# VHH binders against WD repeat-containing protein DWA2 (DWA2), part 7

Target 1, 350 residues: WD repeat-containing protein DWA2 (DWA2), of Arabidopsis thaliana (Mouse-ear cress) (q6npn9)
Amino acid sequence: MQGGSSGIGYGLKYQARCISDVKADRDHTSFLTGTLSLKEENEVHLLRLSSGGSELLCEGLFSHPNEIWDLASSPFDQRIFSTVFSTGDSYGAAIWQIPEPYGQSNSSTLECVASLDAHVGKINCVLWCPSGNSDKLISMDEQNLVFWSLDSSKKSAEVLSKESAGMRHSLSGGAWNPHDVNSVAATSESSIQFWDLRTMKKNNSIERAHVRNVDYNLKREHILVSADDESGIHLWDLRKTKFPVQELPGHTHWTWAVRCNPEYEELILSVGTDSAVNLWFASASSEHKTSESPVEASRQRVNPLLNSYTDYEDSVYGLAWSSREPWIFASLSYDGRVVIESVKPFLPRR

## First folded at step 1 (VHH)

Design D11 (framework vhh_sonelokimab_d1)
Fold by ESMFold2-Fast, scan of step 1:
Structure D11 (fold): chain B 350 residues (1-350), chain A 123 residues (1-123)
Amino acid sequence: as target 1 above (350 residues)
Amino acid sequence: DVQLVESGGGLVQPGGSLRLSCAASGRTFSSYAVGWFRQAPGKEREFIGAISGSGGSTYYAVSEKGRFTISRDNSKNTLYLQMNSLRPEDTAVYYCAAHQDYSWFDSYEYDYWGQGTLVTVSS
């Protein structure tokens, strides 16, 4: 073969659900992943892709007191990340700091920067402000959005506001708009809700049942991608939300997550409970639309599915693009297997 | 209500720089997010970027690639657009616009518009 990359594996000892690229690491393609073990002590692994791209190396292994259900790296400080975790019958969220020096410390002890103690019930996610202001966080439980100011130097987080979405057990996750720091999307059992952080009010919503995940396009303004368990993947133009601009056929079973590529606006990854990761090519154009029907909108002349990755022994829940090397992604299956893949053969010409 | 008046447009050579100003009415300017838009001949209106009422947050269209900088001076009720490394493709009428809430949504979201100032990039 004429060069190229194959999948690179790394095995965690315990089951796991979450992986995040280390967005603030400008020198290395790095990932953080956390374990979900009900019987053993839990761990956070700092994984780094070797300079030759042939190995995924553990550059840090840290003790975490509880099972980890979600994890997100700070976009501005490579040592700082959030976890959502179970404390038995309840849930918590906290901000953690990796010991110095980053990626070179022999210490297994994480420093707790702040506890996000404003929730009762299941916490779904912690979202980091995507702008140059790393001070702001959003956390969501099944009913409430909480807006935070983080001071890592004082090791504290302050609640700026807390608002109810109105319905018990309705919220399931969300995404912070990278083009408008005053806007977040929240997913619910029956809709995608758009919240204005200046007023802490819901401005708009898209009626869509069983949405599991949303992500914003980083290059194309107004484009949001959603994943659901009935009809797969939808691209939305937020200026015209009556029908999606594109429907992708999705997975054999439920679609759990979608991730827009940070550099290539047409590239989307999706992951489903069918143990498949799909790579899609999707345009934002609907110039020739003559019908309001979703069936007409979803019709493609070219197959949008570029590749399917199916070499998994268990359900895939974790999925992250590398911000440093955007042709690389990591996937994580529930059995604790991390796989790094290159999508170089599928890159759009620019 | 707020009134907006653009100034500073004119003829500039390729590779040159130009600073546009937008003067706003009275005592409520800091209550508005404000932005810059442009419209080239035969093209649709294009968003350039916006700045929050306090000036603490800025948003730019992905196409500007760091050539344009938006700032404001609330004590002077003035919005600025600094344009560097200008190209013939930057020839357009430039508009400032105000919105009561922070928004980068398209031109239909802005409540108050100036009359525009023409920028021509040519030898």
Scores: ipSAE 0.000, ipTM 0.101, lowest interface PAE 22.2, mean pLDDT 79

Design D2 (framework vhh_sonelokimab_d1)
Fold by ESMFold2-Fast, scan of step 1:
Structure D2 (fold): chain B 350 residues (1-350), chain A 121 residues (1-121)
Amino acid sequence: as target 1 above (350 residues)
Amino acid sequence: DVQLVESGGGLVQPGGSLRLSCAASGRTFSSYAVGWFRQAPGKEREFIGAISWSGGSTYYAVSEKGRFTISRDNSKNTLYLQMNSLRPEDTAVYYCAAGPYWDESYGYDYWGQGTLVTVSS
């Protein structure tokens, strides 16, 4: 059997929009998710997939003071994560630590490691340096990129640099390049911008309207995937950016997010406002394409859509692959429902 | 399971204009990117340009930019190629193709039979 009937469900009490794989947890498939309650009764859940994969267990429930709009786990410490939050009147971002012992504590209190206080206006995201042992962070609001150094032992964060992208370049999000720690992609209303962290200057851009989300391919050095309101999902070869190397049709409504698989370079998840999660096979992500022949290979052509998951009662905003078990993903709908799915039947043959 | 049929080819004088149509059958046309390719006698197939599934984005080969315009009407399941300022070297069989690929090196799922365009006096 395939599809949504194999999924494992978990219900949060409140509305939610963000979920993150706990990348530093190499022993368990674990996720962090945060609530979006207007009553300021917000919480963070540490969810762990059981041995054998038959149930999703809450191994930690922590109080959070404000509505959570974005959440990202540290790649080097399973107890550390960032949130972007709303206080009603303003936005903030902070770094939090789960109480000891990880996944076994009965304490509901998060420790604030650092507040990221360099922003005025809407904060979109906090990005962790993907090298796995770096204490560097990037935070973005609609106009500014801020480069940080985090000292967990001193419980402080220092601004290394702050640069404005300008008002005409309203920023919406970004991604840190996993193959070049000096490069960050930032999305705006009119372009995808590439910033050099050594100089804190934009050194390249792709002119592209209404980009909602970007993600780097973790196996292919030059492949970036973007999602936008106009034309769905595009794969870009960063060596030749005048047009994308592949398009996936996307969703009936806006494509909200895309996530490249951490182990299988051809697998991409997308989520749209049509309340569907789509699993794609993107052949342009393969390192070695089928050898070109003067005659077209008959076996070359298949529909890129492998499966569509549609068993949702509300809009899906959260989406995360497991780094520990890369054939597993979590999706989160706005009503607070988390669903774990296995894509094992769709894995490419190596 | 998209079938594509090109039409509108023919003989045209240098400097003239021609509009090609590509009619699609099947419920999946509006889900694919579609493009135009051509193959001149004795030459390999050449990419001309592509349009996204929604029609919101268009991409052209540098040599054709400004002379050729691609458009689509998803309500009619039809793709168009408007060709202006035609030259004898534009003589070729023109193909429409549908798939997730924008660059011909990555491939396409469905191809039409082609329509011949001859530019000569």
Scores: ipSAE 0.000, ipTM 0.188, lowest interface PAE 15.5, mean pLDDT 81

Design D3 (framework vhh_sonelokimab_d1)
Fold by ESMFold2-Fast, scan of step 1:
Structure D3 (fold): chain B 350 residues (1-350), chain A 123 residues (1-123)
Amino acid sequence: as target 1 above (350 residues)
Amino acid sequence: DVQLVESGGGLVQPGGSLRLSCAASGRTFSSYVVGWFRQAPGKEREFIGAISGSGESIYYAVSEKGRFTISRDNSKNTLYLQMNSLRPEDTAVYYCAADLEYGYLDFGSSEYWGQGTLVTVSS
């Protein structure tokens, strides 16, 4: 146990930047995290919250050949996940499979399902199609968006399309739209870009400098949250992008990530290099302008900050809500410390 | 329903200042997000900024660069636009608009618009 810290702690041996909930695990609240060690062999940890909710247990420890810069679990198969990694002078991405039985094996060996060999230069992320019944993937480097079909039975990935965003639009990350499987958002130095996967063309954009991260609201259609280092956190209604529907102050330094809660539409987590994780209550405006009378119109909350988690010794980069138990989140600081927190005291009515 | 009437427009010299007012008639003014737009002859209408019902949240278009300040007085049902360091390119008809949400405070979709007040910046 990590005495003196709030929540439940788990320490990785090496530095780390990425954590993902295991969305396809329907039986347990589980997380995958990967190490970023430049000197030693790297590892992927399968972490499971105990049935009593009092301990975070390592149910799998797997060898990974390279430094892990990004990690995402498959929404379809709890044993399958992607990593983005560096070999020191180049970047790669691959799809991996956890040995059977899931969470019960003593094997440390990951099976490579597919290599995503379509990128030259820095790969930023791999996005899984959020429908849960699709083997489609998007990978992004700083210049290109690549659309993939994964055949897990044949252990291969096929490029369906590859498009350049242009040299003026250096891509930094993105999110797949959970309400439209044909749409992805991509962040660049000067804008948030919306891409149509049927045509592989950018069909709209929001001009905004230094956007660090974006996430879609899983319950409210058309709501996107962005994080940047100048104006903080913004909520956007994608039907009216002239200005954001709400602004939050963000963090003292760079806001690295924002994560919308999968069940509670008002709850947003943000994480910054100021060593803080903030929990926000962000009431999005009504979807239709006539849904509320002027007398009944919701007023903005005086302080949208519900809680700030500051018990970190290093910068926090990783952040994930549990899809199974949505009142739980995991945070990861660069020193390799994972902390599980419950936001039950702050929940709106279920 | 709310009705909006702009005032305070006129001729001002370059480098000068001007304060526009938008008086709302009707009930529940504090329930509305209100904002300012302008339209120069031969150009499309452009957004200046908006202020929440409580007055605690204000959004400005980046192009204004601190020259314009938006405020409101709910006890007087009035919205204000303070304009400093005016330039000839600020010459336009200035409109106030009201809606229940920031996202719908737009020329084509806002519920209520004023008739506009002309600002001319000229020597």
Scores: ipSAE 0.000, ipTM 0.216, lowest interface PAE 14.7, mean pLDDT 80

Design D4 (framework vhh_sonelokimab_d1)
Fold by ESMFold2-Fast, scan of step 1:
Structure D4 (fold): chain B 350 residues (1-350), chain A 121 residues (1-121)
Amino acid sequence: as target 1 above (350 residues)
Amino acid sequence: DVQLVESGGGLVQPGGSLRLSCAASGFTFSSYAVGWFRQAPGKEREFIGAISGSGGSTYYAVSEKGRFTISRDNSKNTLYLQMNSLRPEDTAVYYCAAKYDWESPSRYDYWGQGTLVTVSS
């Protein structure tokens, strides 16, 4: 069943696909979003939720030279973020710095901290090490993983390692394991691959076709969530990967992204090209006793869909939970509309 | 050799409707996303909308949503653009384009030569 919602809106001038919460901003619920303009003059917006939560304010608007296909904020510095972009003929990736003072500058000029010049072909993503105290990052094109060390003071990035997944493995994205900084998941046409960054070798995989996105549960060490275009959303226990521990119904079109809540282990957001954002309660993400109780058996049969947000005019591609206020998320539809929603009515009991 | 051939352009009165066709050959049409672009004299080329290889997903530029509809027939290797409630500012050369990568709005692999649509009394 589809339901409508009323959230706080913000409109970009151009199409957009990418939004990231500013995890390193400890003072404000903030988001960075980048445009995808065919004119090749693009913008990055720093959006801040007002005190009291009634308005989404633009606290910075910065010129970006090219179309932005992926954007991720640094977990250790609120001024630093990465973009993956198209130059018209090729793809690039770079690390950018917001001018000082953060959120108060009248400057529209981003400083390029480092160019990530190790890829040929389509770059899919840049992943930041989630520990919050590491300068390490991973970038992925369709065939290669590149492991980097960033020195923002020296304005340079060093390739620590580069490895090919092989010509028969088209990589589409990935996620860095928040419980093991030496582990990265990479999605491909035929599998979810787990890579050991110490050796730069694939140490395990889950055979699954058409996986579009993965995300790790921040509270449950062994739980990974995947999205695909055929059967929807799957929860995996990485200790027992033969079958998923839970399946959630997908969207009417391709599911583009899934995002585990940073504080509430049962809450998952999904987004699809059907112009819907779905909020799910994933019972398999909860801690439970080995023995089944009547209460637990009853909960397993409850509809996992908590709410569906459908007030969008275009396909939704961007999705981010706030790490500071984890009952808040931002969604971004392709027409450039950002919407902030609260999921307070659906929070699990503590 | 890959070819995209647009047809159906011409003179139409304001408020009228027109359907453009794009005939594709030389590649597996159902494996490619296809879209429409237009360029008016003295203006930049602009995106109108696109449809996925299977036809299951579409997306449109905000300014065109509701007046223009994109569809495809994979059995005929043909893409269509249905244009309703046409205005003089819709006067442009309309281009068909194909891309393997559905996600990209701007990186099209193949382009047609264009068909002129003139909206005038």
Scores: ipSAE 0.000, ipTM 0.212, lowest interface PAE 14.9, mean pLDDT 82

Design D5 (framework vhh_sonelokimab_d1)
Fold by ESMFold2-Fast, scan of step 1:
Structure D5 (fold): chain B 350 residues (1-350), chain A 120 residues (1-120)
Amino acid sequence: as target 1 above (350 residues)
Amino acid sequence: DVQLVESGGGLVQPGGSLRLSCAASGRTFSNYAVGWFRQAPGKEREFIGAISWSGGRTYYAVSEKGRFTISRDNSKNTLYLQMNSLRPEDTAVYYCAADTYYEGLSYDYWGQGTLVTVSS
């Protein structure tokens, strides 16, 4: 095997950096990915895992007018997704709709449901409310959080609130708390900030430099995982934010992203500029009643690395677990290669 | 608002080294994360590396690991790319770009490019 893994590959024609599982697709394990092309109009691919799990099939190919820098699927409607994009002289974000019927249309045309135009700075992400019945969105630029209500029938989005986080370079991304719809985490150059959407104010923070990404544990309501440049991956108990409850060594370069498994609370994926996707086993701190100092925690550290996926020729920026089949994940390297892997051999005994 | 001008490109032999410079206009350079990109004829633009506004953090495409080094001098409003162990595959127009975000989500300002030719 010439630089191959056991995974299933799919090649996009152009460079790409974003992939999302289609969370609202209850019938298929599906992913959306978008291209980052300077010469041609860009594309969004709807990728579906075959019934036998042996092929990744393109079930929709849609024209997108701009370079796609981020992409997130709606948790309540399989046809709806957001993109963050460059227009050449500006940055924008918009909500798009796949033509009906989903995965069966001959149309390559996306319908623009709403433009998110309340930002004067560069938009870095769009977060969907993780409740399956919510029309609420958060968009972030480097200074502002904007709270939106989406009405797809009227093809409009309304600003409910907009708040500043302060100085330049203060926000770089975030995650919506799946256990508390009134809470979002936002990353900055110097901290992880926790924002209360009822007041639109930061009510807590963790001082941590160079955080690249955060993700919430979907099964344990107080556990957050962060990825940073200096020390890799940290597990935080949000009830005890003075010290992380566990440190994982991370990657040989910067860790770009971390993703908690939606069903198996101990499983975490991380991805870095070292061309590796790492699968980790980490126990949540809530299993331990002891308040540990960092010194005592480090004495108990065991290398929890279960596997490394290294069959990549370029930086991996995209990473998504399937919410439907949680032993499956998709990774995307910058050259446009999508790989689907199964972690079944590493599943914890239930 | 920043204007960028690349220099230092030219013909170099395989295995050789080359240092590119990017000169930025005035007061605003130290407020931007800046990066290097390249584009070979008929190919898409590809990311090489980026450096934060303070110079405290750098990112590299894995394919360039160990061969290319990005640095900046805010007192001179200049960005640098040191390229070592050059290969014919490194032949491209090299662009510097300024980004308000450190992670290269999208770049606001681009230079005109400088051609690097690695001859075999």
Scores: ipSAE 0.000, ipTM 0.137, lowest interface PAE 19.6, mean pLDDT 79

Design D6 (framework vhh_sonelokimab_d1)
Fold by ESMFold2-Fast, scan of step 1:
Structure D6 (fold): chain B 350 residues (1-350), chain A 123 residues (1-123)
Amino acid sequence: as target 1 above (350 residues)
Amino acid sequence: DVQLVESGGGLVQPGGSLRLSCAASGRTFSSYAVGWFRQAPGKEREFIGAISRSGGSTYYAVSEKGRFTISRDNSKNTLYLQMNSLRPEDTAVYYCAAEPDYWGYSTAEYDYWGQGTLVTVSS
């Protein structure tokens, strides 16, 4: 226990903003995190949760040439990940490979698999196709979506399509639809836009100002969760987007990020500018109103907030569920502190 | 093979505190994740809390609301449950449970159990 909390801690030497679970690692609960230091060379840490869940161990420490603003692991190869980085004067994005053997090499050198150099200006994110059999990527700057094919064996990335969202749409991020590999959500100053990757056109949009983050429910095919500066957290049924199906009271200020649990469709994590990490129980109202079991009915809650984690000295920007052990999440505060928490006591009764 | 023996149960007044101990046999206790469960008369066993092998991580049932603290001393092969602000509804038999390298919230996730120690909260 650190500072009265139940979490497992790990300290990076430098400030950090991004953390990703290693989705392709089927043997260990693992995370990748990267630093943003202007004074020293930056680092990527491969962190592994020990057997039994008692320690977070560094199984790899790699040199990265620039400050890291976004990081995402490949869903098909545990050695492959993307970074979005700043050189101070410009932004870049690239695909990197951890040296062999994974988690056992003495080499601190990352191999650059591909540079994603179709962007001018600020790059916001790189999204991996959620299917483990797909080599497709989307990258976004403030105006453009770029659709890529990655061949890691040939160490190349090919632009399949590049499309402008238009000058009024200042893109801030997005999420790839796990239930439709041809659909991507993109967030902007004024809307959530849904793009069809077959045509590279916007098919639908939800009018919503200052959306910071979106995430898809991995079990509920049509449910998207959004976080914004004005009213907190909203659950959307993509078949009926005129109004959200559920609103969660947000943080005391802006909600910065939201993450749907990969196994428990009712569980959502959020983080706000108040530096609280909140665990929510959320469900579409129609699904829970028709419960026919007295035991299932007794599981219903009036207050959707299950727990609030507030033991942070700096702003929390990084948040990741483990896909391998979905009752575990990692949070990362700007001072470089990683904390692993278990939500097992809060799991829905099944 | 591990054997667990709970102790420290007894009669305590509402608002009082009690510390339970669970002693494990064998030098391999440090390889076990351990938890506390309780069973009130006529009820099923319910999860209270669990602690990782090293003691670096603790997990609690939401209903305990900070009243209970779990800890371990691997040098003594002993698990502890500190119970504060006790209420009549805390009256139950308290069990410790162990599982190699894994903790869980379900009784089905533990293979090794103690015999239990009775805690009665009454005036």
Scores: ipSAE 0.000, ipTM 0.109, lowest interface PAE 20.7, mean pLDDT 80

Design D8 (framework vhh_sonelokimab_d1)
Fold by ESMFold2-Fast, scan of step 1:
Structure D8 (fold): chain B 350 residues (1-350), chain A 122 residues (1-122)
Amino acid sequence: as target 1 above (350 residues)
Amino acid sequence: DVQLVESGGGLVQPGGSLRLSCAASGFTFDDYAVGWFRQAPGKEREFIGAISGSGGSTYYAVSEKGRFTISRDNSKNTLYLQMNSLRPEDTAVYYCAARYSYWDDSHEYDYWGQGTLVTVSS
């Protein structure tokens, strides 16, 4: 039992940097996290929030052969997830399956469903198609996007297309558009690139240096949020990309991760140079209210920072909202500490 | 008692350079995105570029990128526009404008200066 902090704690025994909510688990608020052990075999933990929400339980602990640098759960199968990992000499990515029965297995052995063997450089992420009915994946290294079809029953993945972003573009990550399954955003040193998966060509870009992370608003189809190491957090209307529709004020706050809330369009989590997790209210992501009064129309929310969570002893790299209970998030600090927080006091009225 | 006061305008020869300043007072300058607009005789007001509250992000109209540079000094509550390789078509009244970063509409600005005239002619 964890205690003495503002949230519910869980300690991994090794360093870790990635956590994902189990989106396909409709019965429980669950998270998957993986370790970065340099000296021991690595592991994946299946964590479940107890009925009543008072403790975080380990419902599965699985051996993983390599250091885990990224992890994402399948949106359509609670047993399926991807990892990006280091093999020492290279990077790899693979799709794994939790042994049956889910959350009750006595086995510590993950089944390898498919290896994503199409990359020769550093792999940054694996993105799952967010529609919940698609077997499609995107993987990205520093130069290439690879489009995949996954057949988990046949334990195979097929390359549908592979395209280079060009030598001047060092890709760092991306996000799949939840409102357009044919569109993926990719981040680079100089831009946010928008790719059409039907042609595997870049159609549009936003010129911006050192973008670390992007995330789509799940309720507003034109809103993208970006994080960069120069000015922090920006909201973009993809219909008008000349400048952002909102900047969250952070002055010198360097931000490396942002996460839009899956249910509350105004709520964004970020993590930055102070290793604090910040909860923001982004008014530009709200529905536009028509007004005949110029004075009334000129007023917006006064302070966008709702709360800062600062009870961490190491750098925070992992953030995940619960899709099942969207007032819950998990944060992960590099020392392997997972903290579950509730944002119920800060929810906008519905 | 909010004020934006532009300065640095004047007559300049084609190919010349000019630096405009905008002094802000009466509000917390570093919480506002600020930008430059211009209005040429007989034309609509057009956007030139903007800079974020922190100064970490700059946004330019495509036609002006490379010739114009926007910067700010938050310790002095001042916005700048460096204009290089000026052309006769750059002749306009130049306005600085500030908007609070929590706007939903990217075309809305809270405060506007009175403008400074730039004339590019022999």
Scores: ipSAE 0.000, ipTM 0.151, lowest interface PAE 17.2, mean pLDDT 81

Design D9 (framework vhh_sonelokimab_d1)
Fold by ESMFold2-Fast, scan of step 1:
Structure D9 (fold): chain B 350 residues (1-350), chain A 121 residues (1-121)
Amino acid sequence: as target 1 above (350 residues)
Amino acid sequence: DVQLVESGGGLVQPGGSLRLSCAASGRTFSTYAVGWFRQAPGKEREFIGAISGSGGSTYYAVSEKGRFTISRDNSKNTLYLQMNSLRPEDTAVYYCAASLTYYDEWTYRYWGQGTLVTVSS
């Protein structure tokens, strides 16, 4: 009975919750995903879309000793990635290197480049600086932000700064601002907080309950998208944060993740525990008629929902756009199933 | 490249046991998950179960759990299927197959030629 997927399927042997586009791989549409197994040795899979686009191939399968709760690829080295993992008793985070040549080696052994040993509590994420050749990292636990400098040649990471959020609510995640290397957003149960990395202080916030995830628009400098478990998805203009500029109806359960498309500024993916992936067309900054051919008589409403992908057996936690082929995304359900979809049919014609 | 050759099939009485082997050639065997499938006369091919590349994890179809055991020896490039309490409805050609995942039966792309198992009195 399995195999009702509308896209290209790939099955991990264990539960999983994290998938990352291999951002530094400009020659292949590639993804990294890691397993979440309590009883067995865990794995990291390097997945590559075939040259014909018809199958997803595992070009590397690597042993990982602990459950993987978060995974992020380096934006400037295709062999480097971070994991957040559980040892059962505690959480850890580390930077790993894929054996050379990646996608061609038969080695299953990852090299640990650096251990990120600055957290005592539950670690939520590791964020890579998106500004190209930066060596900077942010890691977050439920109370602390830690700012790191990574030296891959010396295989070490140095703590530059550590700051406690000092709040009654827990931090749940965040995103690094792609338009301002000194700014990072952190989510909590009561707000979205904006932190200045030069001072390691919160300099602004948006009061919003139960925010699960945020992502920055890569083309629009001031647009942030947030997902929460009460009223769905909101687009924010960071210059005017009193009200969201657009509200999208969310999922019937928690919205776990939201991802802005790297090339098509109006395209957003969202994913929730209701086993749905939604593709949205949202244009928060163009609510008014242009000076070109204003249409005054139209009462037609544009539905922002372009498509809903619902063929999942378990909660979808992982979501990643391809940076190389930005009309392609990968989704990952908790049962370990990866699905590759193309959104080409939904792209607007110019 | 991975090439797979099944062996060990034959005639067995109901309630009996049989062990199948699958010999792999090539350097990449340990990087692949490998599984067992069967096809009875006049029926579609069905998934029995699979084992991860390291051998640390196994997955079985619900109907076969408890009667069939999958194991592998990567040093010998060999996959095994131990079949116990065999029934006439287990009569089929048994295939081994390799994939980079063992959870999704649709990802298996390297197949052996099959070995016939007949369960009859």
Scores: ipSAE 0.000, ipTM 0.114, lowest interface PAE 20.5, mean pLDDT 79

